# Ledger of designs, part 39: VH-VL binders against o60147

Target 1, 175 residues: o60147
Amino acid sequence: MLEKNKYLYIFRHIQTNQVLLSQGNVLKKTALFQLPYPLQKPVAPNGMRPAKLRKDHWVPLLKVEFPNESMFQSVFMQLLNYRKYRSVQPLTSDLLKLPIPVRRRKIMRQEVPNTIADLADILNKEKFPENSVRLQLSDKSDSEYADWPPSVQIDSEEIKLSRGFREKTTVDEAR

## First folded at step 17 (VH-VL)

Design kg32
Fold by ESMFold2, fold request of step 18:
Structure kg32 (fold): chain C 175 residues (1-175), chain A 118 residues (1-118), chain B 106 residues (1-106)
Amino acid sequence: as target 1 above (175 residues)
Amino acid sequence: QVQLVQSGSELKKPGASVKVSCKASGYTFRSYGMNWVRQAPGQGLEWMGWINPYSGEPTYAQGFTGRFVFSLDTSVSTAYLQISSLKAEDTAVYYCARGPYLSYFDYWGQGTLVTVSS
Amino acid sequence: DIQLTQSPSFLSASVGDRVTITCRASQDISSYLAWYQQKPGKAPKLLIYDASTLESGVPSRFSGSGSGTEFTLTISSLQPEDFATYYCQQDYEYPTFGGGTKVEIK
C-alpha cells in the first residue's frame, strides 16, 4: 500500500539552543525525554531538562520531507541514537574545569550544529534518490553546518511560522 | 511483511517466573520502538512500557517496576518480557507492539496468555 | 497523567448504521490520538493515528476527527465484521488507553 509523505520536525529552544526531534508538527510532552537528566544520565550537568514543556519556548529549526515512512523512521531513530550517544560520552577535561552553569551552556550551544551535521551524515550514508528529500530551514545559513548529498533539495523559502510548525489562520492574523 | 511472533501460552504457579519472547521480522528492527501491553481477561489494554532498540534501555509504566523486565537480542530481532514472582493477578494476555518513538502501535504480536494458578 | 474517557462503553447497531464513538482526554493532547479495533481472541488492530489519518489497508468507512480534548471514531456504514471492541490511545505523554467501546451487530 502507498505510504504518506512523512516529515521530520526539529525544534530549537529560544534561550538555550537545545534541540528536540519530533515526528509531528506539535511537540509531545515526551519529547523532553530526549534532553539529559542527571538522575537518569549522571554524566550530564544538572538543569539540562526543563520541568515542563513550554511550547512558546520552542521554535522551528528545520523540517525534512521524506517520500515514505520507512525512510523517515530510519533517519529519525538514527538521529535519536546520535543524541543518546553524545549524552553518554565522558566530558573533556576542559569542560570539567568549568563551573556547572557555564559547562551546561557550552554543551547546549553545540546541539544545533551537531544535530544538523548528524542529519547530513545520515542522509549522505543513506544513498537516497536525487532530490527525494526536501529540507526547509528557519535560517538558511544553518545549512552551512554540513555538506548535503544530492538526495537533498534545500527549499529556497525559509520556514515563516512562529511558535511551532503550524500555519497561522487568516482570521487570527487579520484581527 | 511486518510480523511479530510471540512465544506460546504459559501455565505457571504463583512464585514462578515466565519469559515471553517476541520475534520481529519484515522491517529494520532498530527503526521502531518495542512496547509491551497487558490485557487481563475481559478487561482493557494497559501499556506496560517500551524498550529502545538502539540502546537496549527499558522504560516502565507506573506499576510495572520491579517484577517486570524488558530486554532484547538485536542479533535475532527479538524482544523479551520477563515476569518474576508471579501472582494470580498477573494472569493476562501479554502483547508486544511496535511503533514510532513513544507513539501509536501499528503492528502487534498475536499475544501470549500467561495463566497463574495454584 | 492523561485519562481517556470513551463513550458509550457499549452500543448495539444494525448493519448499515452510522456509528460514532467518542474519546475525551483530560487535557489538550493536540492530535495525538489513535484508534484500535480488537475482535475477540485477536490482537488489537490500528485503524486511525494522529486523530484522523487512516492506516493503510483499513476500509474507508472508518474515519477519525477531533483535536485538543474531544475525538470521534465514525463508522459510516456498519458491517457485520465490525463487531469488536474499539479503544482510543493517546501518545502526547506516555501511552494510555481508553476503557473501550464494545459494538454489537444485530
Scores: ipSAE 0.693, ipTM 0.859, lowest interface PAE 1.3, mean pLDDT 88
Fold by OpenDDE, look of step 17:
Structure kg32 (fold): chain C 175 residues (1-175), chain A 118 residues (1-118), chain B 106 residues (1-106)
Amino acid sequence: as target 1 above (175 residues)
Amino acid sequence: QVQLVQSGSELKKPGASVKVSCKASGYTFRSYGMNWVRQAPGQGLEWMGWINPYSGEPTYAQGFTGRFVFSLDTSVSTAYLQISSLKAEDTAVYYCARGPYLSYFDYWGQGTLVTVSS
Amino acid sequence: DIQLTQSPSFLSASVGDRVTITCRASQDISSYLAWYQQKPGKAPKLLIYDASTLESGVPSRFSGSGSGTEFTLTISSLQPEDFATYYCQQDYEYPTFGGGTKVEIK
């Protein structure tokens, strides 16, 4: 019996460091709907949801392999919720003092560490079996943004990045 | 096992409202999206939108804004579709369908026939 | 909005026949396509997702292929219970369905 998807991919924008969650190694257009700011002119990097998915603007940040689909789905939905929650929180006084473009950039710069921290927090709460979750990062140093539970095994190898919304495969390397 | 059980058939007059329920069981309700799909008699399938059971946030497809409302009662793992100001063209079978976040639909309710007739 | 065009709309076949249904997307949807079977008076049943992955419990005579804009559902040997309407559905963008293909007995 084939197992359903148990892989979480997180992508980051190469300029804004905005983060998108993906259920596959190819980023869907629907992933753009995760961005907290509505579609407005101009498009990113001004902290707005772009009208179009530019494949060359997004690269894999990390890959997580879960023991099964249920665990994956649970974590995925919780990650979405964490992000949404932050997006609707009142802005701090310090942020409000900044011009809107600067403010948005500052917020976006925190998306990567926040998302990683969220993931760790969720996994800590889930109490998955030891070494049952495999985490692979494009940059190992990003793992330092959080304390990881025993359920997480961090791969020594980094993700091979592709600008086509995909993780590089053996086939891609051969081209 | 995963099951989606919908409420029974409805017969309504134009202008009335209907509320269809979809009770989920056999899985963690919050972990999967709940989608609504409409099928008019003899016609194809039409995605109406979905509701995020974790956040409660609904998203409506084009053409399904205004009169269509998705809601939840998470305490009983139930999703609801309410249609107000019913029209004859709303006559259709309405399905709830589970799926990963904005993906495919792996489990379906049995469907609820809503007939709007004067 | 992504449009899916299925062909043919109607297909007459006999038990044992190899049946092929095509779904064409208006734009590149990678492999984010699913296939469903629907029998009269019943809810659709997921057959294939991610273009080629067979859903659990689905007979191996069903297979899906394709990527980008062209996809195919194949029934290697049509069985009596396979007479139904089949739909493709994309999830690259907000979900949309094809128009359906009704497989009828010849």
Scores: ipSAE 0.859, ipTM 0.936, lowest interface PAE 0.5, mean pLDDT 91
Fold by OpenDDE, fold request of step 18:
Formats: structure tokens, sequence, C-alpha cells
Structure kg32 (fold): chain C 175 residues (1-175), chain A 118 residues (1-118), chain B 106 residues (1-106)
């Protein structure tokens, strides 16, 4: 099979700082199911109809380029499940002392750094070839949330923030 | 090479149960979602849902809740579809299909015909 | 749910013909659209994903185009082995399939 570069996009909500993983530079509605605290209630029972995705509420946080699909899928699925795992972990005593709305806000504020840290951890464990993964951040300072393995090359160029999704290009393709 | 091999055809009576298996090989099992797709005779394709190979968490499409159960045996890279309280309208070919997370389906099993007849 | 409407449902063509199948989505699905080929008694085969990306191993005579709500699958020169049923599938929301287009021999 022809190996092509694959791209992982991570978006953050401009208000809540919640994070969504994306297989492309345009978020799917299904991405909303990644949220531990849904922004809106699903229309249909059993959550089969996600709430409307407000594109203007999500901005790119980072972009990860992988040299092949295998690496991409591995990291994507791990990252997805890391978040899920975290969401079901027992809350700390400190958090439990807080009112639910405050607690949720506090947790959501940590989603960005936690996600970045998770990504770094996953990549560290994968032990990919040196400089085989390219990381581009909207804010370079976000890279400081984690120690990155030698497999990760941090791009000097930042992703420009916009309140809209970037148009899909032939270069920005994910599987 | 990636391959999904499903169990053989089933003939069941109404009210019975059936369990279809889908054995995956040629790739990292946990790295792709496992989907189930139904196709009634002479009809189109219908996505039934998927199961997360990492967590084992199933998600069922509307219309496939209750009697349909997705499960995994990760030790043998096998996904299962169990249908209980079979009805005549359950007669169909059932496919397992690999795909990226809630995306398209790049590899398919050969399908399992389940016939429900009195 | 997103509904996909394929047109035509049936298409008669000859070998060598240029064949175009359309898939219309009930809402904007960006480029999250795939095309499958299914032959009788066989599992579907992925042809195109992300609206226009050709799956590995698929002949170049197959191509996909479109974005938003209108998509097309084109077979530039129909071959004998291309007589089959074709399905579009969206993955912007939970996956749904079009009704299919059966390409038959004229």
Amino acid sequence: as target 1 above (175 residues)
Amino acid sequence: QVQLVQSGSELKKPGASVKVSCKASGYTFRSYGMNWVRQAPGQGLEWMGWINPYSGEPTYAQGFTGRFVFSLDTSVSTAYLQISSLKAEDTAVYYCARGPYLSYFDYWGQGTLVTVSS
Amino acid sequence: DIQLTQSPSFLSASVGDRVTITCRASQDISSYLAWYQQKPGKAPKLLIYDASTLESGVPSRFSGSGSGTEFTLTISSLQPEDFATYYCQQDYEYPTFGGGTKVEIK
C-alpha cells in the first residue's frame, strides 16, 4: 500500500477549553462524543444524534504529522482512550469538595495540558524513529506541557488560530 | 495482509440467538475500530455500530439496541456479534468491517448469512 | 441522521463508457464521504475515501469528487469487472450509506 502522511488535528473549544481529536482539519459531529461533558444534549435517545457542531467555537490546538497510517492510528486510538480512561477515574478529594459546576470547569481547564501530556506520553512509549513525527502547535508555549521524545520534531511555525476550520487541502489528509 | 474472517452461515428459528465471530489479522487489532454492517437480502448496507477494540466499549446505531451485542476477545483479535430473540427481519448478511475511528471501512469480512426461519 | 441519496439507482452502460454516480447528502458533510463497490455475494470494497482519495490498489479509472452535499464517483472507462453496485457512505456523523447504484450491462 502507498504510504502517505497522516495528520492528527486537535481542536480546543474557545470557551471551555475542551479538546477534540480529529482525523482531518474539519471536525466531524461525531467528535462531540469525545467530550466527557457534552456541550449539548443529544437530540435522539441513546446519543445517536449529536448536538450541532459549532465550527466557530473550535480552534486548532495542534497538528501532528505522521509518516504512515499505522503510526497515526496507533497514536490516535491511544490518545482517544487515554482521555476516556481519565474521565472515568476517581476524582481527587479536592475536586470532590467543589460544587459540580466548579469541578467541571476546573477539570475542563486541564484538558489542554492533559491532552498534550497524554500525547507526549504515548509518543514516548511508542519509541518512533527520531524526527519521524512532526508537531505543530497553535501556541509554541503549549509544547512546554510535556517532555517530547526524540521522535517528535516541533515545528517552528505556529498554526494560525481561526474561528473556522481550515479548508481541507491535499496536503492535510488523514486516514 | 489485513484480513477479517467471519464465522459461517447460520440458520436459526425465531426467538433463538446467534453469535457471529470476526477474526482479525494482519494489523494491530486495537488501532482500528471494528464495525458491524447489516445487509438484508436485496437491500443496501446498514451500519449497526462499532466496538472500541481498546476499551471494548460498544456503540450501537439506532435500531440496533437491545438485542444486539458487540463483544471482543482481544487475546485472539476477534470481534463478536450476538443477536438474541431473533426475528425473521434479522435475516441478512452481517459484515464486520475495520475502519479508522468512526470513519470509512477499508477492510471487510466475507460476511455471515444469518437466516431466521420458522 | 444524515441521509445520502444516490442517483441513479440503476445505470445501464457499456464497456468503455464514462460512468458518473451522484451522492447527495442531506447536510454538509465536508469531504467525509466514501465510495464502495459491491459485487453479488461479496463484501463491499472501499474505492474512495475522503471524497476523492483513491484507496490503494484501486484502479485509476475510479475517481471521486465533491464536497459539502454533492459528490460524484466517476469511472472514466467502464471495464467488465466494474459492473456492480456502488454505495456512498458518509462519516461526518455516525456512518450511513446511500441506497446504492447498480451498474448493469446495457
Scores: ipSAE 0.859, ipTM 0.940, lowest interface PAE 0.5, mean pLDDT 91
Fold by OpenDDE, fold request of step 18:
Structure kg32 (fold): chain C 175 residues (1-175), chain A 118 residues (1-118), chain B 106 residues (1-106)
Amino acid sequence: as target 1 above (175 residues)
Amino acid sequence: QVQLVQSGSELKKPGASVKVSCKASGYTFRSYGMNWVRQAPGQGLEWMGWINPYSGEPTYAQGFTGRFVFSLDTSVSTAYLQISSLKAEDTAVYYCARGPYLSYFDYWGQGTLVTVSS
Amino acid sequence: DIQLTQSPSFLSASVGDRVTITCRASQDISSYLAWYQQKPGKAPKLLIYDASTLESGVPSRFSGSGSGTEFTLTISSLQPEDFATYYCQQDYEYPTFGGGTKVEIK
């Protein structure tokens, strides 16, 4: 019996720092649906739910390996919904004091830290076995955005994915 | 064991409404998407959309907006499909199907035949 | 929407035969393709997901291959219980199904 997918991939937009969740190492077009509705999108490059997915605009942020598929799916859905919930909440007084362009930029800059913090919070609540979750980051410093529970083991090896998709290997080049 | 059990066959007249239920068991209801798939007699499979069991937010495929409503009763791990203003062309088997977020479908209900006839 | 074209629509085969079904996508869908088996009066059954990963409980005679726009389902040795209709399904975009391939007894 082959084990089903137990890997979470998170990508960030190279210009806007928006975040996309992925169940695979290649971004799907449906991932764009995680972005704000067109009417709510800030003035920004092609990261605000464009019609076409520009995979080259998205770089890996982190990869998480879970003990099994069920745990992965649980965390994925929670993370997705945490983000959605936040996106529909009223803006803070501090943000409302800022000009709209500045406000939008500030919100987008917080997507990466917020997503990482959400992930840590979800994992902390799940109380998975110690060292059962393996976290790989493209930048180890990003792990500092949250306190991680004992279930999470931060890998010393950084994630090795290309923009928007898995890294090409010699085998891939031969195809 | 994962199971999706749907309500029984329905016979309706044009203009009527029908509500199909899909009761899930054997897994955490909110951890997987619940999809609806239609299959007209002798035809292929059509994805109608899905509902997020975590948030209750439905998403409808093109062609399945307006008369089609997805809903949940999370207290009993049940998803519902309601079709209003039924038409003859709505005659089909309707499946609920579990799957990862907008991915494949690993478990299916047994299907519910809805027949619309005058 | 992404269109999936299956070929052939119908094929006749005998027990023991090697059967190959093709699914072509209207655009690159990477490896986000699944295969299903459906028997008359029954719900579809997942066979393969992510183009080549065998679903648990599915016999090893089933295999999937391909990426991008062309995919293949192979039954290495057709068994009596394998006569059915097979569908491909992409999940790169909102899910869509191929038209199906009915495998009939020769």
Scores: ipSAE 0.868, ipTM 0.942, lowest interface PAE 0.5, mean pLDDT 92

Design kg32
Fold by ESMFold2, fold request of step 18:
Structure kg32 (fold): chain C 175 residues (1-175), chain A 118 residues (1-118), chain B 106 residues (1-106)
Amino acid sequence: as target 1 above (175 residues)
Amino acid sequence: QVQLVQSGSELKKPGASVKVSCKASGYTFRSYGMNWVRQAPGQGLEWMGWINPYSGEPTYAQGFTGRFVFSLDTSVSTAYLQISSLKAEDTAVYYCARGPYLSYFDYWGQGTLVTVSS
Amino acid sequence: DIQLTQSPSFLSASVGDRVTITCRASQDISSYLAWYQQKPGKAPKLLIYDASTLESGVPSRFSGSGSGTEFTLTISSLQPEDFATYYCQQDYEYPTFGGGTKVEIK
């Protein structure tokens, strides 16, 4: 059988550093459902879950090529579950001492390192063949948030940063 | 090969309940979303919602809250649709369909006709 | 929610004709649109996903195009076995389906 999508795209917000997981290089509006609501009270859509997807505010953080779609889907669903698990954990006493705007900012800043660590944790538990998972980062120093298994080959070339989503405009392709 | 096999047709009276099963095979059950789609006789397709097979959390489309319950049993790779307090307007074919997270539906069950009549 | 409007709702055409079915979205959905064929008594069958990517095993006479709010399914040379109802479905937001286009062969 032919394979469909086997690529994981992870985006970060250029201002808040929040993270979105994607099955394609153009974000869907449903990606916003990955962002948690506040644990204590409703907040304005800005900062936690915005009212709409501003595509020019989300840039590539990393891209992963898996051996096949099934492996991609397994990792994607596990990452979503890790994010849900983190979103329902009680706030620490240190966070509760902070003013609400500062608290939100600190929580959002942890999404990049947390997501990268979670990805690596999943990949370390999976038994993928050596060098079968190709990882490309926008900033290679971000790989330092985790220890990667032998299955992961980190691309020597970084993804270029952009203020907008990646656009594919060719006669031969679809988004 | 990916296969979704649904339970057989049901004839029910108003006020009864029905539970439709959808047994999946040929793929990793927890890696793909399980969706339910309704088609009333001679009508189009309506997405009813989906259940996340990893978390067990259901999501219902507007108009499908309350009487419609999605569930699953991962030990037998089976999803369920339960409809309580059946009404005549619930008469329809109910499909299960899998796909990537909140995406298109690449494999469908054969459908289960539920008929509600006096 | 995102509404999808299909045009026409019904058409009749001859074998060999080029047939075009249009799906209009109430909002920009990028290229997140799929097309399905449903024959009487059968479950829908995925034809095209991501607006223009042909599903494996689908005849090459089927093609899809469009982005944003306007999308087209084209059957380049209509065959007798193409008698069916065709549905579009978006997945930019929670999935919704178009109303369908019934195709009959003259």
Scores: ipSAE 0.676, ipTM 0.838, lowest interface PAE 1.4, mean pLDDT 87
Fold by ESMFold2, fold request of step 18:
Structure kg32 (fold): chain C 175 residues (1-175), chain A 118 residues (1-118), chain B 106 residues (1-106)
Amino acid sequence: as target 1 above (175 residues)
Amino acid sequence: QVQLVQSGSELKKPGASVKVSCKASGYTFRSYGMNWVRQAPGQGLEWMGWINPYSGEPTYAQGFTGRFVFSLDTSVSTAYLQISSLKAEDTAVYYCARGPYLSYFDYWGQGTLVTVSS
Amino acid sequence: DIQLTQSPSFLSASVGDRVTITCRASQDISSYLAWYQQKPGKAPKLLIYDASTLESGVPSRFSGSGSGTEFTLTISSLQPEDFATYYCQQDYEYPTFGGGTKVEIK
């Protein structure tokens, strides 16, 4: 009889710094569809989706605890749409001048700061109660990509896990 | 008090079309995916695809590309399934079901029986 | 594509019996499996999601277990109202359903 999911899990690729949003602490195979289409032609942004999900290549970026599942779902769907919106925008002339491999790397390097900024933008507009949204980062300096509303409490503890968002499996019941 | 209410049963001839509605209430319509599931008489459940309620973008399972169209009217929190060029093999109960993004289905409509016969 | 194979396809049991239904996935799906109950003429009802998490309002006699490729649904003490067909469903990739297990009560 556990409460439905109220956690947003965000992963970062260890090499490319691409970002995946997740409703669970283990990535689903369908998460890869958040990335640009597989290479159909030698033109970026196409070809920035790995063919297979290598779970050991995706590490924690941040975790968010919401007050309830409904609020989580609202933010998750909005954040997914922000990502889609960015993916269909015309590329700048400066990006189009770059060779395709360089262009891909430059686009992928934007995903961490863009995702964090988008999350903060959504949270600033939602007017959740003060300190009701707990944010935990793997690198606390990443919080500096955005200005956070009073509803967000940034956990002083960084995520220390090197593989996934595995919760403690210990029988650490202080009863 | 989440509720999905579907339109009534339909009797159609081959070659006709049908549009099934699914009206949602009791939750924020844009926060949950809307899925369509088919069950032919005496058969199991078959996921047909889903429509993203935020973007309006449909995704169709293999075998459901072509004659099947998902759509929304967000102003009345209603999803639609349209089937064109009906075939006898389309005879089934069609369910709408909501759930988290590409996940399990926690609430279902009552089902709409579509019968296609000559 | 992920195929789910349910076993048995059909079973008959008495009130009070412990009943176990198995779902095997053609590949590792982690814990991304749900169980549904469907009574004749009615829509499916979610019982369990994420392999073992009981949906709100579902009787505690229902439980789920497993991960990877092997999953079970257990009814600890079968009741007359448990006559139904049970389906598993994975959501590791685009959803697919098992073939169903029909439970008859003697």
Scores: ipSAE 0.701, ipTM 0.857, lowest interface PAE 1.3, mean pLDDT 88

